# Miniprotein binders against a2bj90, part 32

Target 1, 235 residues: a2bj90
Amino acid sequence: MSRSARRKTSALNTVLRVVEVFASIQGEGPFTGTYSVFVRLAGCNLRCPFCDTRYAWSLEAGKPLGVEELVEEIARYEPSLVVITGGEPLLQRHPLNSLVEGLESLGLRVQLETNGILPAPARDEQLWRVYHVVSPKDVPVRVPGAKLHPSWVDYARATGRAWFKFLVANEQHVREVAEYVAKLGIPRSRVYIMPLTPEKLDMKELLELHSRIASLAVKWRLNFSPRLHLLVQLP

## First folded at step 5 (miniprotein)

Design s24
Fold by ESMFold2-Fast, scan of step 5:
Structure s24 (fold): chain B 235 residues (1-235), chain A 84 residues (1-84)
Amino acid sequence: as target 1 above (235 residues)
Amino acid sequence: SPEDVIREIDETLAKVWELTAKALEAARRGNLEEAARYLREALELMRKAAELARRIGHEELERDIREYIELIERLIEIIREQRE
C-alpha cells in the first residue's frame, strides 16, 4: 500500500472505540475454557437491568484505536480465540469488518458476542466467516427496544456459526426460552442457558446457582453455559 | 394507559434500531448521505420516545432513552466527518 493510499484511509473503516483489551479464559458459551483475548468495544443500543459492563455503554468510554494497531496488540497475546464483545460491537460494523480481516489474515479464530438487534453478517462481510454468540434480549425478561433480527436464524442455519445464549434465573425463564427458540426454529443444539448472577453472591451461592441452572438444562435438553470466570475469579 | 405508552415506546425503540441498521448498511456500501438521513430519522423517533417516557413519569426509561439520543448524535457526527 502506498503512503498516499494509507493517508486517504477513512477513519470510518480503520478506527474502533475500544474500552479494554485483556487476556483471560472464555468463561461462557460454546468455547468455555479457551485461552482468549477479549476486545471490548464501546457503545451499546440497550440498557439491560442485569448488565455487568455498564461502563462500556457510552461510545466515549472507548478510546480510538487504529485497526492495524489493535491487530498487533491482540497478536502479541498469541490467543487461541479472540473474543470481540462490548457494548454492542455491531454498532461499529465497518471498522469491525476490517479488524476481523486483519485477525483472520493471521490465522486467529474470532468470536463475536452480540445482542442480535442489528442484522447478521451478509456474505460479502468478513464477519460472515467468524463465530457469533447471540444473546437475545426479547426473552425471558424483555428489555425495551430489544428485538432479535430474523436474519440471525437464517445465518445460523446457513453457516453453523451462530449460537444463542440466554440468561435465566428459574424454570419459568427456561420454559419461555424453550418456547421462543421452538417458535423461531432454532435447534436445541445451538441454545445455551446461563445463570443470571446477581452482583452480591458468595462462592457457595454462585456454585449452587450454577448447579440449579445446569440441572434445568438437563431437564429441558438444552446446553448449559457456566460463568466460569466468576467461579475461578478471573476478569 | 401507562402500559400502552410503554408498549409504544418499546415499538418506537425497535424502529429506531431498524433505522440504525439501515444507516450502518448504507455506510458500509459507501452511501454516507443515505446513512446520515436514516440516523436523523432515528433521532426524531428517539426524541418522541423520550417525550413519551417523560409524560408517564418513567425517569429511568427517559434517562436511558436520552443516552440513546447521545449515541445516535455521535454516530451522525462520525458520518459527517467521513463525508468529505
Scores: ipSAE 0.725, ipTM 0.884, lowest interface PAE 1.0, mean pLDDT 88

Design s25
Fold by ESMFold2-Fast, scan of step 5:
Structure s25 (fold): chain B 235 residues (1-235), chain A 84 residues (1-84)
Amino acid sequence: as target 1 above (235 residues)
Amino acid sequence: SPEDVIREIDETLAKVWELTAKALEAARRGNLEEAARYLREALELMRKAAELARRIGHEELERMIREYIELIERLIEIIREQRE
C-alpha cells in the first residue's frame, strides 16, 4: 500500500490523542469532591510558567485512541463525572465533539477544562451541552499569546454551563481578577479563585495558602476553589 | 526595544490562535481546504514570532514558539490526511 493510501485509511477514523485516563476525585472548581474519570488530551497552545502537566504539551505525548474505545474505557469506571482536560482539549475539537456525544448517550456528566483561547461551543456542537471550567491565562499574570475568547462570556450567560477559574497567590492578584471579570461582565457567581501552589509546599504551608486565598474569596465576594486532591494526596 | 518586540510577539501569538480557531471551525464544518489555508497563515505568523524571539536573544521564548510551530504543522498534517 502507498503512503497516500495509508493516510487515507487513517483519516477514516475519529481519533483523539490521549495522554492518560484515570479515576480520582475532582479537586477543583464547581464539582469539587466528585468521583471522576480524568481524560487528559495531548497538545497545548500555551506554555504557562506554573503548568503542572508539561508532559501533555506535545501532541506526541498522546496515544491515538478511537472515540468508541475511549468511551468504553471511561464507562468501565462508572464515574459520576468525566473530566476532559489536557493540554488544551479544544485543539482536538472535532473528535472531542464525537467523544462528548458518546459519553452523553450513556448518561454521563461531562466537564471540559480549557484555557478559553479558542471559542466557546456553538449551539450545533455536542460541546454546547456540557459543563466548562475556563481558566483564563490573561490575568493575574499574562501568559504570552493568552487572550480569553469573548464568546465564553456569552456562552456562560446563555447556558449557565461555564465558570471561570483563576490562579491567585495574593490579594493583588485577586484585585486584578475582580477588575478583569467586572470589565468583561463575568458574573461573580461564575468566578472561582484558586491557590497558585508553588512546587514542594509542605502540608502546613499548603493549608495556610488555602486558608489565605479562601479568606480573600470571602472578602472579595468570589467563589473559592481548593486543590482538594493535593490536600488529600490523590493524583 | 526588546520589550516592544516581546509585545509584538504576544500580539502575533494571539493572532495565530485566532487563525487556528478559524481553522478548527472550518474543519468542523467540513471545509478542509479553508482549514488548511488558515493553518498555513498561522504557521507563517508563528515563524515570524520565532524570528523576533531569536533577534532579541530570548532562547526560552524561541524554543516555546518552535514547539507551537510543531503543533500547527501537526494540525496541518491531520487536515491533509482528512482531505485524502
Scores: ipSAE 0.659, ipTM 0.859, lowest interface PAE 1.3, mean pLDDT 87

Design s26
Fold by ESMFold2-Fast, scan of step 5:
Structure s26 (fold): chain B 235 residues (1-235), chain A 84 residues (1-84)
Amino acid sequence: as target 1 above (235 residues)
Amino acid sequence: SPEDVIREIDETLAKVWELTAKALEAARRGNLEEAARYLREALELMRKAAELARRIGHEELERLIREYIELIERLIEIIREQRE
C-alpha cells in the first residue's frame, strides 16, 4: 500500500460521530463546579434502564465531525475543562486519541466519562494523559454485559487520573459499592457516590435526596458527587 | 435453568466486549482487516447470546442484545468504508 493510501485511512480515523457540543458547568465528580464544554459522542455498548441520554445510544445519532473542526469549535468556548461523554466514548477510541492530542496541544484539560467495560488507556495513547471518571455498571444494580475491565484499577493506581462514580439510591446500595471497591482494591479516596435521581423530582425532593446520599458518603467515608446541573437547572 | 442461561449470556457479552476492545486496538494501529475479523467474531457470539435470551423467553434481554448486534454491524460497516 502506498503512503498516500495509508494516510487517507488515518484521516478517516480522525472523524468522530458527535451528538452535541455545549457549554455548561460540570455538575458531577471530582471537577464539580468547573466551567466546561461537553462533547457527547454517539454509540453505547450498554442499555442502562436509568439512562437519561438514550438519544445517544446509536452511532447514527452522531453527526460526523473532523477532529480539527471539533477542536476549533471547543476552543471557541475557552473552557476550563473539556468533558468527553455520551454513549461510550471509547467505542471511537482511535479518533478520540486524535481529539485529545489536539485539545492538549492547546493546553486544554480533558476529562473522559466512561462505563469502564473497554480497557483503560495504554501508555502510548494520548488518553493515558487525561482524566477519567469511570462509572461501573456492575453495582449496585447490574446492567447485563456490564463488567468493569480490571485495567482501570491498575490505571487509577499507576496514574492517579481515574475516579469511580456510582449511582446510589439508599444505604444498601452504598454497602454494595463499599464491598465492590474493597474487593477490587480501589482506594476510597477515588470513589464517589452520586444520587440516583428517578423521574422528575421537585427542587425540595432533589435537595432532600442529595442530603441523604451526602450523609451516607460521610458515614461510609466515601466522596460525594452532586448532580449540580440539576440543582441549578443547567444542561 | 433461566439463571444459568442468564449467566451464560452475561459471560458471552463479556467476551463480545473483549473482542470489540481487540478490534478497536487493531483499528488504532491501522490494522483494519484484523479489526473487522475481531468484530465478525464478536457478532457471531452476540447472535448466540440473542438466541439464548429467546430460548428462555426473556424478551427485554433479547431486544437489548439485538441493539448490540446493530452496534457491532455498524462498527463493521464503518471499518469497511475506511478500507475503501
Scores: ipSAE 0.619, ipTM 0.843, lowest interface PAE 1.5, mean pLDDT 87

Design s27
Fold by ESMFold2-Fast, scan of step 5:
Structure s27 (fold): chain B 235 residues (1-235), chain A 84 residues (1-84)
Amino acid sequence: as target 1 above (235 residues)
Amino acid sequence: SPEDVIREIDETLAKVWELTAKALEAARRGNLEEAARYLREALELMRKAAELARRIGHEELEREIRDYIELIERLIEIIREQRE
């Protein structure tokens, strides 16, 4: 085999476009408070008006990194959880499965964050065995082109490894989320509502918003996700 | 009406991502020719969505769709490089 053929073969299976790798606390969802390493992959198939990571929208925002190199970098942090986020990580589905295989071989726990437009993992994917937090953009503030793939509901029921997280600003948004999850047959135990935080809230305003949305979660019998990293001023 | 056109764009974008999903699955299974075919079909639909957004004067949506066109073009390029 030539060197060029070896390089192309490696790139087919083992190269990801990575925007950043950093240690922090998972501030959102079912694993809130967990010491985590965040791996932000480049490329996104949505343009959310409230997106805080617009710098990751383009595939070219990511630098090509080999899976083996990335696994070694992640392992040096000794994390309790590896959070793979983006952009939309499933756009890089094939090398992502290789990354997950490498991380699981080291006994590391993996969580994927996804908009849920691309299908849930099949049983023959390494991704089948890890946790998924799905953030549908169908409701309450609809993003054009957003449609949750129905396989995510089936995956959640079959595995117990998917949760659905929704950004909400007011009670009308919570009502729309409740109607949406009921229509799709998503169990309330798998549903999180999270404050939609406008830019430049002070700490008092941020805490008041959290309190209001948490109260709505109790009223509507849904789980509440804080944005803990914002409250403790971590990335 | 602009409302009806926006709904048509939304449905078209959803179809584009369905085709992209099929392309990524084909690529995962090593079917690079099939993956490229789905992505080219997705690209054609995305170009139509951009035309619809322009016709109703929705500049923000048109700009977003142009970004998606670049994404699909880049995915096609990656698949092409993997084939040759």
Scores: ipSAE 0.660, ipTM 0.853, lowest interface PAE 1.3, mean pLDDT 88

Design s28
Fold by ESMFold2-Fast, scan of step 5:
Structure s28 (fold): chain B 235 residues (1-235), chain A 84 residues (1-84)
Amino acid sequence: as target 1 above (235 residues)
Amino acid sequence: SPEDVIREIDETLAKVWELTAKALEAARRGNLEEAARYLREALELMRKAAELARRIGHEELEREIRMYIELIERLIEIIREQRE
């Protein structure tokens, strides 16, 4: 590669560490039921005890893929939604902005899933223009090191492109979430509660848990997120 | 007490991620030397957190923090490679 091309590639930071790319149905959040391609990025800045994707914790779990090649791979699925998840995708912030630019140029709708510890997008980032589902890990059960960056609340109010999704097991958890979002000024219309699912639930138990959490969402006037992929046995 | 030390570790980890956020923002603006400086500061704090976990005999937490050290070290390597 020439010095000019090498400098341009370094400046763009056009390589992502990718764990997996696969098609499924978005099972969670505001786009539940959408035919999606999932892009799981490597590396995470938390060690959640309830984490289902521990294989993505290490940055080394991801294979290096160029942004252009990844855009082409995603486009072959012809998805209604591109879900960028991880680990924590904002750890790879610079090449992630390049990926989003490529996907948006093709007219693809993009949703980022993040733990919200790292700041919300600035207005000059491509990430400013896409959807974000923020999963705070400081409430109701705190994960060590987890602290929602306050810029996410400002971003949600300014753009209407962020939602906050909380894992809850019971009504006390919902109460703590309600107090948390009220204190931060997060609109209830932007809040989802989702069942915290233990590893060994049968289908009847899983449905009963969904029913209980959905009932609490109605009672507390919050949105409900299922874990639809678990109910329909998809990845 | 062990509980007080765990709280100190939690606060230290939060500070580490604050510094990592500053590093990523510096890198986005093209300030790779500033990014490396923040990550080196984050690494120093993370090593102190690992020492605290070791002193109270919390082997699982120490292992988790060592994994975070590896993450920060790898981010420093990526920044270093981009500067060269």
Scores: ipSAE 0.658, ipTM 0.856, lowest interface PAE 1.3, mean pLDDT 87

Design s29
Fold by ESMFold2-Fast, scan of step 5:
Formats: C-alpha cells, sequence, structure tokens
Structure s29 (fold): chain B 235 residues (1-235), chain A 84 residues (1-84)
C-alpha cells in the first residue's frame, strides 16, 4: 500500500460519532462557570431513568466526523474548556484518544464526563493526562449493570484528575453516597453531590432544590455541584 | 426468588461491560480479532440476561437489555468492518 492510501485509511479509522457541538458555560462539577465547548458523543451503555440526553443513546444518533475536522470546529470557539460528554464517550475510546491528542496539541483543557463503568485511562492513553468527572450510577438510584470500575479510584488517587459526581434528591440519598464513597475509599474532597432535577420544575422550585442539596453538602462535608445552566437558562 | 434473579442479571450485566472494556482495549491496541471474541462473549451473556428478565416477567428490564444487545451487535459490526 502506498503512503497516500495508508494515510487515507488511517483518517477513516479516526472517526467519532458526534451528536452535537456547542458553546455554553459548564454548569456542573469542579469547573462550574467556565466558558466551554461541549462535544456530545453518541452511544450509551446505560438507560438511566433520569437521563436528560436520551436522544444520544444510540450510536446512530451521531454523525460521523473526522478527528481533524472536529478539532478545527472546537478551536474556532476559542474555549477555556472542552467538555467531552455523551452518552458514554468511552465507548468510542480509540478515536477519543486521537481527539484528546489533537486538543492538547492546541493547549486546550479537556474534561471527560463518564458513567465510570468502563475502566479509567491507562498511562499510555492520551486520556491519562486530562480531567475526568465520573458519575457512578450504582448509588443512590441504582441502574442495573452500573458497577463503577475500581480503576477509577486508583486513577483519582494517582493523578488527582478525577472527581465523582452523584445525583441526589434528599438526605437519605446523601447518606447512601457517603457510605458508598467511604467503602470505596474515595476522599470526600473528590466527591460532588448535585440536585436530581425532575423535568417539570419552575424556577422557584429549581432554586429551592439547589438550596436544600447545597445545605446537605455543608452538613455532610461534601462538595456541591449546581446545575447552573438550568438556573441561567443556557443549553 | 425474583430478587435473586435480579441480582444475577445485575452481575451478568456487570460482566458484559467488563468484556466490552476488554474488547475496546484490544481494539485500541490493534487486536481486532481479540476484540471481536470478547464482544461475542459479551453478546452471549447479554442474551442470557434478557432470558432471565423474561423468566421473571420484568418487561421493562428485558426491553432495556435488548437495547444493550443492539449496542453490542453494532460494536461487533464496527469491529468487523475495520477488519475487512
Amino acid sequence: as target 1 above (235 residues)
Amino acid sequence: SPEDVIREIDETLAKVWELTAKALEAARRGNLEEAARYLREALELMRKAAELARRIGHEELEREIRWYIELIERLIEIIREQRE
């Protein structure tokens, strides 16, 4: 095979199935308030009852985009943070590593959002060097098959580049999260609790829910994540 | 009991995702034949989980597992296309 044919074949192997790319403010987790570009990848290995992005569940929901094209599109926004989310982005692990390499070559900060069922990055992956927000679905509202891979706890301890974010509706949920993270040895400094928001809340109800969960975070000595984009009505 | 069967389904689904993880790692390292083998094993276990859900009459869980079967089948197709 000629070098030209080889390069063409290689480009076809670095394709991501992408649902959407858009600029907004990161509303959740340790980088709340950051001007970000969101890259939503298609496909998910869970069917969570409180999923806000059911349209991304199927791999077929994503349009195939080359890694180089996607890097160029992201770069045009000049973001402070690139948030790679999905579905479950680690289902597209190989081309995702290529995307991360391209973004890092431009000096861009990258955050991955994952359900943590698939393993944490290995040291030889580009993903090893970026930030990860892991949303276990094992507690408090358990999803069948949603076991957190133990490598995420090791990765968090080794790198300081992973945090664990849990959706909670009440104090019993917070207690279950506290017991879970203690059992797994996850430091409380790496744990965020976030309001579990039903679809039909008005702004007063949404603010009251945020207030209640924030108060519980103080009481239980855990970090609080808002859903800031919902409060300020951004995507 | 139905609770014991649900626990067995949960354990089976966890094993399916473990095999899927091994498949994705094999694919990342260029071992497409090994990736396909892991995904075929995952598919067999997922089909067993669907049958268990059907046996206890849990229609919602059976439907969810069938969606997971479709996902694994699609990953097998993608790996097969890369090998050709």
Scores: ipSAE 0.514, ipTM 0.801, lowest interface PAE 2.1, mean pLDDT 86

Design s3
Fold by ESMFold2-Fast, scan of step 5:
Formats: C-alpha cells, sequence, structure tokens
Structure s3 (fold): chain B 235 residues (1-235), chain A 84 residues (1-84)
C-alpha cells in the first residue's frame, strides 16, 4: 500500500513541458518499424542548421503536464515502444526520471533520443534502465557547443543500451564519423548513419539518397538507419 | 581575430552546458541552492558569449545565444519556485 501511495504522490508533484504526444511507427535507429508513441518534450540547448523540429526549441512551446496524467495518456495507446524526444529531453531531467519510472512500472519499453551534450544516466537514475539513441552534433558538421559528454561512451560500454546516430550527406561525412567514433572508442556495432534529408526532396530523390547512404554503411561496415516514416508518409 | 573569437565562443558554450549539467545533477540530489548557483554562473558565461558574437557581427550566432540565455533564465525560475 505505502509503495502505491508514494508512487502516485511523487508522480503528481512532477511536471513536464510537453509539445506533443502521438502514435506512429519508429522510423529511425535500432527499433525501426516498431509501433510507438512519441512524446516530444520542449526546450533545446542546440540550434542545428538541419533541425526538423524547430517548433520545440523553446520551453514555452510545451504545455505543463503531470507525470501521472502523461503516463495514463501514453498507456491508452498500448504501444510496443515509448519514444521520448524533443528538443533535448535531458533538460527536464528530474521529471523525466519520474516519467520513466511510471512507464517502466507498466512494463513499457522506453527509448530516449538525446543530443548527448548532457551526461549519460547515473546508476541511481530510472533513465539508467532504458534505451538511448544519442545523436552527436559534434560531427560531421560541428554545431557550436555540441561536444558529446564522454560519459555516454562509458554508459554504452557498461550497459549495451546506447547507440550513436549520425546524419550524413556524402562519403566525406561518413569518413569523419568513422574517425570520430574510432577516436572515442565507440564500437562500429553501436553506430548508425542516417541520410541528412533537405526539406525539398521528392520521393525519387528521397529513395536515391537512402540508397546512397545505405551503400556507404555497407562499405564502411556501419549500421544504416532509414527515415522510414518519410518513405511511408507518416508523422 | 574573428576565428579566435569563434573558438572562444564555442569553448564558452561547452562550459555553459557543463555547468548546466552540474546544476541538473544538483537539483536531482535535492541541492537546489547549488543548482541555482551553477545556473547563474552559466548565465554569466552565456552573456559573455553573446557579447563576443556581437563584437564580430555574427547576428545568427548572437540570436541563438540569446535564446540559450532565455532557456537558462527559465531553468533558474523553475528551481527558484521549487525552493519556495
Amino acid sequence: as target 1 above (235 residues)
Amino acid sequence: SPEDVIREIDETLDKVWELTAKALEAARRGNLEEAARYLREALELMRKAAELARRIGHEELEREIREYIELIERLIEIIREQRE
């Protein structure tokens, strides 16, 4: 009884700024093709030139939602995967840990998308137990202030629950990614390259770009991430 | 030189996010005064970065840094509300 009461009270006293919650198919990374609920948190500590979600940059873009209410909303979708993304979700670290606790208590699988500037989870965080896709903006085209926190490499090695995903446009970008991950000691098995997609691509151009980047992934012995949702016209 | 200033801005932003990380960790451990102190230090460094961007006439970078200033200011407000 005391655990149930404590859990409910803790969740109700924690608030997240949420931009949107919607169901779709995970189009990217190691869980591509999974029926997922996406939770986009507000606020970001980077201004990436090719950002697709500029509307989430400000904390004010998000509406305050209690953790318990958000868990209940997510659960109604009955998802195979909960994708917590944003802006940068780790900016709301304390309430994010409470959200993860609630989702894990329901047996839901959780994946966090992060730019990796803020540190990887500590062992005493609920975030330690979930999956992380880290998208460094340090390479191939450096964004100011985008230095990857070194704890992410240690976390990936210790847990096997982190992967590193890089946007690439050409072979020179792939070479720079390969050099970067080798320098940091990131195993190739944990690295994904993904097509950097400009705004104005028709379906033929989009498929051709996917084909080129996939071929480079084979050549460089890296994993390939599509942007599947773009190919099948889902959000 | 502009190249030296850009390097200084980049290094300053790295330090800002390091301080923000320390603030978030302090807040997680219940040390709200320490968290606020780190964020105020981050804010001062970020104001310096904005001034450096202004000095070299890099309007886009200056605008971006001002948005980061707003972010840190809002985080300070949230922590202050929790301390009350």
Scores: ipSAE 0.743, ipTM 0.894, lowest interface PAE 1.0, mean pLDDT 89

Design s30
Fold by ESMFold2-Fast, scan of step 5:
Structure s30 (fold): chain B 235 residues (1-235), chain A 84 residues (1-84)
Amino acid sequence: as target 1 above (235 residues)
Amino acid sequence: SPEDVIREIDETLAKVWELTAKALEAARRGNLEEAARYLREALELMRKAAELARRIGHEELEREIREFIELIERLIEIIREQRE
């Protein structure tokens, strides 16, 4: 049993479909302001109406890159944080674990961004050891097919390495998020609300939206995530 | 009603991703044949979801579901290539 299930090739000899690799500042979530390398993986299991990265939806949008080659490329940036995002990175789960193993072997801090539909890491996955920002799409603006896997709540409680980030436009959305996280037993300390930004806001409108959502975070005793890269005009 | 059918599609898509999760876990354990079987089951459910969207004339949703069909087909191909 174990022999037929074992990986027979080097963890570094797997292939990921990669859309882009670039350096920027993490603009969102618990690591806001960190010098980061972003690794955008191809393929997504949702079609969110407010998606900013529709170019990553198809698996074919990604170039096949070997894990070892990708680790070397990332390392050249000397990042404080590696942000693995997409699409939905967990669709490429097997080679993703190999990538994480390679990055951790270099002492690099890794954060995964996921929609949380696919299960949280098991203890024997390399992914168990890294940080996760989970963006459920079942609330407040429901996306068809979106259902947060319950293992993410258990993972967050067991490890302290997961946070839950929600796009909100108004107080009703915040109320729905508060009800949702209470029902699932997600601690408020692990919840971020973030402005749902329409495509064509000027800088004054963008700042005013951030201010309103931040005020709601204080009122509802939740954490606030900016979209800092939009405010400072970085990718 | 069209709203009831959309809800059924939503529930079917959620079930497809549960099967995809099982396939990815099987692949992680090296059980590539089992992974392929789960993905083929997911593919059949996705095709049923596309048919439901077609029946209510929801062209955008049908197009999105067909893109998901292509995604699952590519995952099946990747697993086949890993076996060979």
Scores: ipSAE 0.741, ipTM 0.885, lowest interface PAE 0.9, mean pLDDT 89

Design s31
Fold by ESMFold2-Fast, scan of step 5:
Structure s31 (fold): chain B 235 residues (1-235), chain A 84 residues (1-84)
Amino acid sequence: as target 1 above (235 residues)
Amino acid sequence: SPEDVIREIDETLAKVWELTAKALEAARRGNLEEAARYLREALELMRKAAELARRIGHEELEREIREWIELIERLIEIIREQRE
């Protein structure tokens, strides 16, 4: 980060609109099973039909919290991982960079979850140095208006700090994901497929869906993400 | 046709988020006036998308677009507060 940019950032009163902060186990992606604090930011630039967190769609769903107060709250949990999610966290990009700076200053590991519509971090952002799980919504589920920003592929290749997580319901979806990532040059080692869970499956149905998608991951030589929190009934 | 209007809405929404991305990058580099200009352009396109949704009677989509209009208006306000 340049000196001028740091001075401007530190001079500003930085506030995030925060829906909730809670401790749980990361149930998804490359850090599955990690004791984590989740920070859900308000505001979203998509309206996914399968969204489980519709309560976070509006910026007004979030309470204004200062970055310093939020860092202190997160630190009290002594987490192995801080998961910043939302809505779409990158809509609050400026104060988000300040939050990441504060968390890194305490030696905390940070993972951002994003829909990837807004650009990947630039080298002079604090966000450049943290982990990102990008959840494209243009394939195979095809949410209108959702297009992965091409800078995410460049960022993943340059840093090794991004993974791409795709919601899939069947083998045709996995085939579409495989074609998509090949076309974009995304290494399959950076790709996760995750069960697209319909509303209100019972536990047997949920486990059967996980088993089916995991088997497809083995067949297609992709990584598998569970939705572990659903299986163990955590938030 | 309604199908042509739906395609135009989808293309317009994609342009809105590209303009929002440019605004956030301008703000990050300290170019707050440029950021505000991009967001005002995004707001105009979003209002067009809302009118297109209204014309075809897609009430759910119009409501969602109007929520995004409020989101962009709020981002403009935040940038104006930073300028002051």
Scores: ipSAE 0.481, ipTM 0.771, lowest interface PAE 2.2, mean pLDDT 85

Design s32
Fold by ESMFold2-Fast, scan of step 5:
Structure s32 (fold): chain B 235 residues (1-235), chain A 84 residues (1-84)
Amino acid sequence: as target 1 above (235 residues)
Amino acid sequence: SPEDVIREIDETLAKVWELTAKALEAARRGNLEEAARYLREALELMRKAAELARRIGHEELEREIREYIEIIERLIEIIREQRE
């Protein structure tokens, strides 16, 4: 192999296609309210009708960034949490492991957001050591092609580093989620229900939806995730 | 029926992502030839899913599947550049 070909191959192993990097507050899941840097990776293996980040669906939506440069950019924000999201970050699995290794070396806490179609981390992956919020899309509002990989349940049991977050619009959705997690043996303590927000809601409608879903979380003894960034109008 | 075809597409898409998962694991283990083989199998299944969507006139689903084809093609290109 030529030097040029070796350089190109090395770069591909350490390059991520990144849509955006920005500081905000984590608005969802177990780390709600945490000062975070969001790293949105390009490419997604689903086309969810309720997706807020359709601009990230294509791999071409992302700019190629070296892992070392990306780690340096993230570190400049001095975040309490690094949220790696997308698209589906696990499509870029190999360079993602390298990114996580770099972030872990700086003592930064990392959370991955994933649809859970691709398998959970193996013990020899850097991804094994970070937090994962898995958003299954096979229930209650099924997306074509969506199927939670069973390894995510095993990973959650083995590590205690995975939670499962479900979009719900009404009590029937919550019932379907409760049945789904019971069937898979997912502990209720690791389950979040979150409001499924239609494309256009005013602030009063958004708050009323949050209130209804939070009340259902209490009734069904599940955790509640807000969409805090939407309520406080942050990215 | 169109409903049966949509279910077949859903099952095919799930199989495509299962093959993609196997490809990514093979690549992680350094088995680039095996990774490329799984991705080519995934691509063939995805092309069949696109044709099924086209046959029932589901233009939106066909467009979505063609976007998935682009993702698999890009992953194949990455693996090819690592091998060659």
Scores: ipSAE 0.670, ipTM 0.854, lowest interface PAE 1.3, mean pLDDT 88

Design s33
Fold by ESMFold2-Fast, scan of step 5:
Structure s33 (fold): chain B 235 residues (1-235), chain A 84 residues (1-84)
Amino acid sequence: as target 1 above (235 residues)
Amino acid sequence: SPEDVIREIDETLAKVWELTAKALEAARRGNLEEAARYLREALELMRKAAELARRIGHEELEREIREYIEMIERLIEIIREQRE
């Protein structure tokens, strides 16, 4: 087919199923403390036992929003960072690339949060140019179906725009993470460990857990991610 | 054993997501027919995984897999509507 004969998939590439859009502070990962707008996309390809956003698991949990409308809504917040999360946002890869293009055209910084099961961006995707926080679910507590796509390690080495974030409850989990990242060739400088927060922790318990995991990060020479929004009671 | 069946389900779900990745790449290249074919293949594997979960009486896992089935069916519908 010639280029001029190729049909564009307009609706598929211009509509996202969106659960919520809200302003907050990024509480996790390399951009902790940044004024951000969160865009939660619907649909997920995992059923994690410690998932905080089970309401986003179904594609039907999201309302259809046009990419152009969504870009305008996000821009009104004047954020320092746009965090695209889910569910698993890469399930809506095509309209997601269009969203990223729109946001970058406005000079907005974008971070994607992904479970890393679906491949890393190809060089010809808009997603190649943005930041990615990858949360593998194959360690330390395996989620059925989880397997980090190897292209994420290549992407991290090639671009310096990916980090790997792991939920940990104790030192044995940290050891398993350290072995996992060494096996895959992920630099420790690209690795974050974050407290695995069970349901119904009070604020004192939450702070004590953060302290314990942060101490393990120092001991194992890994980066520490808090769940800052939980500690300061923001969405 | 139930543990062996759970491992088989785990491996099947990983294969399903590999097929879903191929479907998304096909769709990105504008090949909607190929994308739909990969998703239909993924759907068949997920139905086998649901049956395995049912056989061992793991109701929670069967429910989760049926939710994945509904999601892939929805993605197939979206692609089919674009091909009309």
Scores: ipSAE 0.639, ipTM 0.847, lowest interface PAE 1.4, mean pLDDT 88

Design s34
Fold by ESMFold2-Fast, scan of step 5:
Structure s34 (fold): chain B 235 residues (1-235), chain A 84 residues (1-84)
Amino acid sequence: as target 1 above (235 residues)
Amino acid sequence: SPEDVIREIDETLAKVWELTAKALEAARRGNLEEAARYLREALELMRKAAELARRIGHEELEREIREYIEFIERLIEIIREQRE
């Protein structure tokens, strides 16, 4: 390898392809209601039919940003939580570990959103120390190619830093989720069900859907995730 | 049947992402040649999946798989640039 190629490799390992960076309220999962900065990374290894962020699917959708520049941009918002999302953030795993290191050095809490197809963090990764919300696409409506990596269950049990979030439309979906998490040995306390919103709903319909899924969460003794940002009309 | 072919595509795509995971781990450990090898194997499986989708006339799924092919080709280019 030439010296130029080595410098290029080093630069690439400290560069992320970023679609957008913005401040909002975390509307989903265990940190719902938290003032957050969202970092949407480009590239995805799935083509979910209900995906709200199809614009992030291609790596070319993202602009190359240096890790150090991105840490500085995020820090200017003074967030209570940094949410790293995208298509699939773990496709940019190496520079993502560098980003997490920079953010943790500033005392910032980091949450990763992932489809869980790629393996959970190893103990020697910076990603081992942050929170993960895993959205398996195996159930209740399977996305082609989706298969939760079994290491995510081990990571959740070992660290207490992973939760599993499932999109559900009805009670049959909740039953399928309950059977799936029981089979994999995922603790019920680590499971969130969230309303599947496949189309534009008015505010009354959106609230009614939230109410129905929340009632099912109580019935099935699972946690409920709203889509709070949709209810309060934030990004 | 179309349903059997869709199942074969699903299984093929799952294998592609297992190979992509191995490629990313190899790259993290500095094994760029091994990473490229896994991604090339993934690319062959993706091309098979695209042909299966075409065979059953599933234009939407074929388009989606072709986007995945472009994605894997882009990862291979990035790995080649790191090695060159």
Scores: ipSAE 0.287, ipTM 0.651, lowest interface PAE 3.4, mean pLDDT 84

